VH-VL binders against Large ribosomal subunit protein bL25 (rplY). Designs and how they scored, part 9

Target 1, 192 residues: Large ribosomal subunit protein bL25 (rplY), of Marinomonas sp. (a6w1c8)
Amino acid sequence: MSLSINAVARTQEGKGASRRLRNEGLVPAVIYGGETAPVSISFKDNELLKAVGTPGFLTGLVEVTVEGKTEQVLVKALQRHPSTGAVMHMDLQRAQADKAITTRVPLSFINAAQSEGVSKQGGRLTVESKLAEVRCLPANLPEVLTVDVIKGQLDQIFHLSDVILPEGVELVSLLKGEDHDQPIARIGKSKR

## First folded at step 1 (VH-VL)

Design Ra4 (framework fv_relatlimab)
Fold by ESMFold2-Fast, scan of step 1:
Structure Ra4 (fold): chain C 192 residues (1-192), chain A 124 residues (1-124), chain B 107 residues (1-107)
Amino acid sequence: as target 1 above (192 residues)
Amino acid sequence: QVQLQQWGAGLLKPSETLSLTCAVYGGSFSGYYWNWIRQPPGKGLEWIGEIYYSGSTNSNPSLKSRVTLSLDTSKNQFSLKLRSVTAADTAVYYCARDEGYTIFGEVTDAFDIWGQGTLVTVSS
Amino acid sequence: EIVLTQSPATLSLSPGERATLSCRASQSVSSYLAWYQQKPGQAPRLLIYDASNRATGIPARFSGSGSGTDFTLTISSLEPEDFAVYYCQQRSDWPYTFGQGTNLEIK
């Protein structure tokens, strides 16, 4: 279903207050953008850890509920502790239904093992880019973009233009011209 | 090397609005809180407020009704407006970076980089 | 707001001596305390953060200690450039507050 998480509003703010929150098992965050003022919030660390581990949370739309009010947001920045990997701070941008957003979406390469290049020609798929920057309305934001390599031959290079795009989704690099159609994967000869 | 340069007001009359700007050079604007602190002549330091690069703000309750903090991300600048000034607002005003929220190793919970200061005099 | 009281207001010492500066908080600030040095006509300079961590580039002769309500800045052997005003700042609660300062002056 929809990804959601509960938060509590912060009445005291600043560096000292944020550090105290982390000592109490809370993670400070800010919701900003749109027509309303930014709001400072906090998440329970254990709930946030579970949410961050859920596919689509960091790349898709998330519903945040604060004091009974629910907003749709996108995770724009995430700060982690260098040693533990624990989330220390989050920036959440409000989504507006009629305003295009840019974000990075994971690339999924399918049918490599069934391709002629891999199955019959001794090749192996090497992925050079795992993410692609997209522009779309929030309602059209995909969780993943697929590249079908089924027809790949040995030594074939796949580019951004080979990505299967849903309606309403554009690749930012391709909007800049054909010289920005970067390689994203290759079927190369495997070594032994 | 990160450097903060500030400019603005100087001389004001009572009831006018103080306006100061601070520009960030040689380092990232993103991920930090940007602060204003003031120091009346011969006295100690007073925190005015902070703004996160996302636009979220916090200010000293004693000044909150008169303070507006803003960003210009296209120029890597942040600004302070203080309304309805009086002689009590005469001070050197400093901008400063708060490094506590960075991902660059151990959290430095303090004002680590300061601007040169701007003397603001309010006289009738 | 949390009030910070520094003592002494003025400390008169000679180069080579040890300086001990105190900062007391009106309520517990845990370890969320920073120390700054300010010379005439200059912006403050960060010395110590989180009560005991020396900032980058700060000489080893500077050290901080304490927790809760009672904090100390120590300069183990004074150099001529160390004569300045020193401020403590609490970062435990908003608004951030500073002590009134200790003026370290040469005898």
Scores: ipSAE 0.000, ipTM 0.486, lowest interface PAE 12.3, mean pLDDT 82

Design Ra6 (framework fv_relatlimab)
Fold by ESMFold2-Fast, scan of step 1:
Structure Ra6 (fold): chain C 192 residues (1-192), chain A 122 residues (1-122), chain B 107 residues (1-107)
Amino acid sequence: as target 1 above (192 residues)
Amino acid sequence: QVQLQQWGAGLLKPSETLSLTCAVYGGSFSDYYWNWIRQPPGKGLEWIGEIYHSGSTNSNPSLKSRVTLSLDTSKNQFSLKLRSVTAADTAVYYCARESDYLWFGEDYFDYWGQGTLVTVSS
Amino acid sequence: EIVLTQSPATLSLSPGERATLSCRASQSVSSYLAWYQQKPGQAPRLLIYDASNRATGIPARFSGSGSGTDFTLTISSLEPEDFAVYYCQQYSNWPLTFGQGTNLEIK
């Protein structure tokens, strides 16, 4: 599912530069990649805050409209203010239908409460990784990847190889070999 | 305190160039985007384009090839030229100011000129 | 371009009644929407900006609401001077676009 956000083109001269100097809640960004030249843009802070809070915006395909033209992009980098967490800068990469992309997709752990480790053995699911790096064509990019922990016992460790992969999606770490099947969650002893 | 006054030729023949000028009285000229908007008889509004004190312009893609916007900073005036007119260009033309200078993306219009009826007929 | 669709095309009401005018965008415009009033022979007059903020000098009976794709202009109790054409305008995307207008006429 694509999400949409509107942007305004930035120039060194003119209205955008003046408003930025007055600290009016503008967030600069750049769209780059593909065969088209990079475009400097800006977002209204209130619109961007809403968008960043929407599931899939930072990990999925996003439609950005600037000067009446809509482009499919991925968020490749996001700079936040260290104290406030406010978005300060954003890098957006153009998506091409026939070119594989690498990005991070959220992991969803299901059936923890129904597992024997949690329900009968006094354990609690501890998530060690919330995202997994995937490689796929844009059309195959999932909104979420699931890990089914229903068969988990106390002290069970779940790894990247336990992730349920849809067709056309690969985990980048697993492409590097068996030594890169990192832990992502554990059912451990709950607090006393 | 801000007032826009506009003028220009009201009657044109097909293929001629429309020329309109808008003068700004009271308030700042250099801190705002200045716009042209038109309205065909009995129809809605269509944005034509904008110009900033620096000479930077943006125009509606549907009109971009025929539109030239200019300004005269010494007189606080800005102008529209629309080339190769046809009967479809018959409209009331308005100049207008974008609201709140130095505010991001507030491209709504707080002051308007009185309007100029332009009729294109053979 | 973003298309704004206003409904109804014509609204016939009497003074003292409530008027509700709708504007629907083909794509999200967040809150970047303005409303204008236009009387015959006059330039449009700004009523509402940022979906819900009343412009300077506009009476309290005018109010705006909505976000995303669905917007409403409400006139709580119509005065004789309120019978006019109303236009919405988006400024979320270029080109800037207006709705086709709602004609508010006296019944």
Scores: ipSAE 0.000, ipTM 0.422, lowest interface PAE 15.2, mean pLDDT 82

Design Ra8 (framework fv_relatlimab)
Fold by ESMFold2-Fast, scan of step 1:
Structure Ra8 (fold): chain C 192 residues (1-192), chain A 122 residues (1-122), chain B 107 residues (1-107)
Amino acid sequence: as target 1 above (192 residues)
Amino acid sequence: QVQLQQWGAGLLKPSETLSLTCAVYGGSFSGYYWNWIRQPPGKGLEWIGEIYYSGSTNSNPSLKSRVTLSLDTSKNQFSLKLRSVTAADTAVYYCATEEYDILTGYDYFDYWGQGTLVTVSS
Amino acid sequence: EIVLTQSPATLSLSPGERATLSCRASQSVSSYLAWYQQKPGQAPRLLIYDASNRATGIPARFSGSGSGTDFTLTISSLEPEDFAVYYCQQRSDWPYTFGQGTNLEIK
């Protein structure tokens, strides 16, 4: 299922204009990047609330339609109201087919219950990182990255290097060197 | 946003089995721990147990012999069974899970079901 | 199990005042301590996680500090909606445990 949301173009104006939009149930946002000029847009608050709650909207490619034209974008920044959590502003970066993007992708840990560490040694899988920062072309962006813990023993620690990478996808931390191969999960002792 | 909706037993007799179900909407079921927490009237919170999406469980030692946690991945539901109930099990029961803000990358325990009052009386 | 002791049991203050709530652990929980707010008839709401990080949507007047065994939740200037019961919770060791609560009451 492709993620999409409609937006309305708006005149780029200052703080007063943004406050007025929010009072009307509209959330200001900007689409920027690529070789075209930034475009100021707004979303209906109720539509944006539903979209933000959808898995993959904040991490993957999103289709934004403005005045009949659709662009693929990534959510790069989001400002929330401190007391309500409502989205107050959003920065959306255009995805270009020939330019690598960096974004965060959810990690999925499989086969924990079937591992010896969990099934026979009284351990429990504790996930320390739910996300990994990736670098890839937009076409290669995965929806999820998998870590197979089937061979895990009690006290085993899993690192970013244990992530199963699709072709064309790199982990940003590992590009910085071996000392950035951080722990992402462990099978630890339970009191059982 | 993740929403948890729960339902199940309300009034039980001593020795019966409490059964509660929690359905997950608007979020990924995979990769998370799903929790049950209870609160006796006028008292504080007590953690009951957790189940990982793979089926692995941990329970509070005080309840472990009576607690069964299960998943139905086809329905994005998880359930609690507590057998051999007594008046001491009278409480509001909550399902809950961790949530993360993807843009800030931090982990937090923010989503709770609405709560179910379970009364155990003869 | 790790026992969390909250103090005071009841704190009576007026809107506009500063509230300071304490939570002490029977053994070190490092920074794996969270704070929750609970209003009558509602589920708890996460305020602070990992000792000092505000959860999404939580006003800046809420702050957490501490590590090891001594933790503090501070509300810099009380609003009427802040009068509620507050619980600390540790996630350092299993079973996860909660404090007994501090009732923050008006006046």
Scores: ipSAE 0.000, ipTM 0.424, lowest interface PAE 14.9, mean pLDDT 81

Design Rb1 (framework fv_relatlimab)
Fold by ESMFold2-Fast, scan of step 1:
Structure Rb1 (fold): chain C 192 residues (1-192), chain A 122 residues (1-122), chain B 107 residues (1-107)
Amino acid sequence: as target 1 above (192 residues)
Amino acid sequence: QVQLQQWGAGLLKPSETLSLTCAVYGGSFSGYYWNWIRQPPGKGLEWIGEIYYSGSTNSNPSLKSRVTLSLDTSKNQFSLKLRSVTAADTAVYYCARHKYSSGWYKGYFDYWGQGTLVTVSS
Amino acid sequence: EIVLTQSPATLSLSPGERATLSCRASQSVSSYLAWYQQKPGQAPRLLIYDASNRATGIPARFSGSGSGTDFTLTISSLEPEDFAVYYCQQYSNWPLTFGQGTNLEIK
């Protein structure tokens, strides 16, 4: 939804500028796309750490405010320090209301315990894919995609085509053809 | 593109067993329910039952005591046997693929076989 | 078992007219309702699923609406090939059931 963070504009200073920013507790980032020139910005490291820990920040739409101007962006890349995990750089892509975006959305499987496969046939739900890649307009981006397994029997395999799709949301794999209808979960034996 | 072809008995006497088979071509057999539906002359459609890839079945309670559904995954075929037929079982029988609304496994039918007229008389 | 009642049983119209066909369920089927067209000697053809979604290849003149217990199939401007029997079907509950059909005939 409307996760937000403030940023400060910066000018390019040449080599070594990013190291100096980090010494001041700032994390460099770039906003690009949307047929508009890229903008170099920086985030306060404590605010960014809090934001990155918030569910949906790395997968959903984020509002970034720079000098009173707010833009909607998606996090496309994030560079971390290998040992500390601290964010060192971010790439943010502008979202446009009339342009489709591609991103990954979590899958939620409901009603497994109520299915005949689990409740009466000794099965258990095994999830093979936790995310699905979607294409949609920003306004149509769901927080989660649901798979209802209520009718599931023992040995039943659930595929991407079993996902409940909201209006205006497409699964990228299914756009490639029915031979890309990948398994995402199954009800299998659970004796171990 | 998915195609269903069906064959089987056309003329039966009362008390005999109806046997029909449907073969699936051009698409995935696994992960779908496969169905039988019938239509008596001049009347509407009646769902007979469905069979899933694993062999699990659901059938219309009005017919379940006489219905056997089976599956041959090696041939991409499924079959219907209806025991103890009477004149009331005279109908065109259709096989069909059960298409689901995303996340809802009771469904509608997007591909149908050509139909087989079964007449029970004498 | 959920009973679907279609009305009218017969609808007589001319090409170019709007057709409105009704399907009423004995209990709520949410949006789990499909519509089929059947011509003599042919298997039924899927028109609408999930109450309002047009199936692949179905002309824009066909539309579905409704939820719960009351559903409508609308053909905005009849073409000669549209005169056929139309069936609704629910898939909210087992057993799956069909309506008795509406015969759309040329006037």
Scores: ipSAE 0.000, ipTM 0.422, lowest interface PAE 20.0, mean pLDDT 83

Design Rb4 (framework fv_relatlimab)
Fold by ESMFold2-Fast, scan of step 1:
Structure Rb4 (fold): chain C 192 residues (1-192), chain A 121 residues (1-121), chain B 107 residues (1-107)
Amino acid sequence: as target 1 above (192 residues)
Amino acid sequence: QVQLQQWGAGLLKPSETLSLTCAVYGGSFSGYYWNWIRQPPGKGLEWIGEIYHSGSTNSNPSLKSRVTLSLDTSKNQFSLKLRSVTAADTAVYYCARVPKYSYGLRAFDYWGQGTLVTVSS
Amino acid sequence: EIVLTQSPATLSLSPGERATLSCRASQSVSSYLAWYQQKPGQAPRLLIYDASNRATGIPARFSGSGSGTDFTLTISSLEPEDFAVYYCQQYSNWPLTFGQGTNLEIK
């Protein structure tokens, strides 16, 4: 499912521009990539805060509307204020329907409590990686990748190869061979 | 278009402070990150640090204790001070701009011509 | 810090040939990777940003590809002016880091 957000074009550079944006409750961002020139935009900070909190916004395709024109983009970078956590800047890369994109997608671990390792062997699931880097066409980009740990035993280590991949989605690390099949979670003994 | 011109002391003795300044012409100073990068003779590029027009800085942890970055927005200039230099600090020093199309994008689109700094004797 | 390793260290080719230069990161940098060209006595020149986007004024023979940890710069048909040192640079994490360079030289 596509998410959408409205933005305002920015043409002003120089002294005062960033101060004016922040005073008006606006967050600067840029849209770049594809065949057209980069464009500077801004988002209303309360609208952006809600959007950033929405599942899939930072990891999935987003429709950005600027002056009536809508483009599909990916959030490639997000800068936050170190003290307040407020979004200070955002980098958005244009998606092209026939060009593969790379981005990070959240990992969801299901059925841990029902696994023998947890339910019968005194283990607990420890997640070592919350995200996985994927490569796919924009239309195939998932909101989440699932790891089913139902068959996990005590001391089981789960790897990227255990991720359930939708059609058309590849894990970047696995494209490099089995030696890059990184651990992502384990069922280990509860703390002694 | 945009042009970066740099100047400063080129010959230093060990323990002295390196001071370099970069001036920006033909473009806006505000809204960009301004960077220093160095290149020892025959070696690769090393990032020193960046400063935004607000005064916010990030610097290479290996140099952080010796580096001071500053800016003068009225003159569209930014400066590097590197304290307690040694022969290992001999390098060509470049100032460079991060393009306006992203503060998260740290690709350097315009560079100064470079200043050779030699630390000897 | 993220270490970038470029290979080969030296690539000897003739004009008209295809050049392929590699850059490998010690951990994922997603697509936050740039390529630069440097000629003797000159500052580096930006060629590619975000792994695959050509900078303004860069000829179409230059292309970039890759994501995560493995990246490639390709020059489809070498011109005499292309013989130079090429550097990759990541901007996924601080500190910003560069590869050690690939020297593209005339055979």
Scores: ipSAE 0.000, ipTM 0.414, lowest interface PAE 20.8, mean pLDDT 82

Design Rn2 (framework fv_relatlimab)
Fold by ESMFold2-Fast, scan of step 1:
Structure Rn2 (fold): chain C 192 residues (1-192), chain A 122 residues (1-122), chain B 107 residues (1-107)
Amino acid sequence: as target 1 above (192 residues)
Amino acid sequence: QVQLQQWGAGLLKPSETLSLTCAVYGGSFSGYYWNWIRQPPGKGLEWIGEIYYSGSTNSNPSLKSRVTLSLDTSKNQFSLKLRSVTAADTAVYYCARVSPYYYGSGTYFDYWGQGTLVTVSS
Amino acid sequence: EIVLTQSPATLSLSPGERATLSCRASQSVSSYLAWYQQKPGQAPRLLIYDASNRATGIPARFSGSGSGTDFTLTISSLEPEDFAVYYCQQYSNWPLTFGQGTNLEIK
């Protein structure tokens, strides 16, 4: 891990202040949670673009340094510009070793080509959800969650309950009940 | 050091399906977007599409109806199929890595395959 | 789609001279612009990303500048190996698009 980024503390608040920061090539963000009061910060947009492009930055723990003080945080929310994809705002939550965190983790679908549905039945895997929301202690946070589709048949739909969960990791949607077991992928007829 | 090696059939007839594969060596396959870009002889570069290691894809709207992207994570390979080819599909095809983890941010190509010349002739 | 227009189409210079290559976008791409060098028979090579950051291993004579719609690639003092085709690429909007290229040729 050891993903890190520098930030500058800011005192200006509100919509007008945030727009001005973006015009200067700065991205506003807030660090909150833990025992300490929330802190408004900003990132240089070119540094943040590099960081966001790094595997694990949006889904794992990140070290943020503000005025010489370093804290471990996770990205709870990211607002992107609809057309440019540029990061407009970030919500960062402080991590504590003994407190469960909730974050989004990428889904990896393995063995599609080896499945009966794809190899024998003319199907193709279509992914509907790329991320799943998990709850776990920081030490148990996985970099990726795996869905094994090896036994998949043509027209099979895979749901959140098909995700292979490491010890200590829960899917937030499944904690809400069986009717929240959403489809995440399907083996369907490929366009020929 | 990351290396991309690509291969596939180089000579096709109109209406056939182009199939190319790219293998990734010396680096992690997970967490990256893997791309195809083509270049017709004497012309510029055209982005074809990308696939995330989870299997999700995005393709150039001009080619989307004919493009299928797939991957084999057990072999660290990803593949392009382009259906119903015509002479206009004659080009050198490149595979490439995007270091950005998510769509629309830092999507530039840091490593490229060697290229595969595909000729479509009757 | 965003159209990138590179100028000039061909630039004829001698080793030791300064080269200035232009890339103009049909709408703002902020700083989400990269530059590539391509020699005959080779894949493109990344030179610059985020408009002004040199990629690993790229000589200091290469520099990028600009934001919004107007971008420039500068080679401060041309070496013989710099004569190649140069492409700009935007990653602000999908689909990703490239300019048509500037051919930098020896005079």
Scores: ipSAE 0.000, ipTM 0.423, lowest interface PAE 16.7, mean pLDDT 81

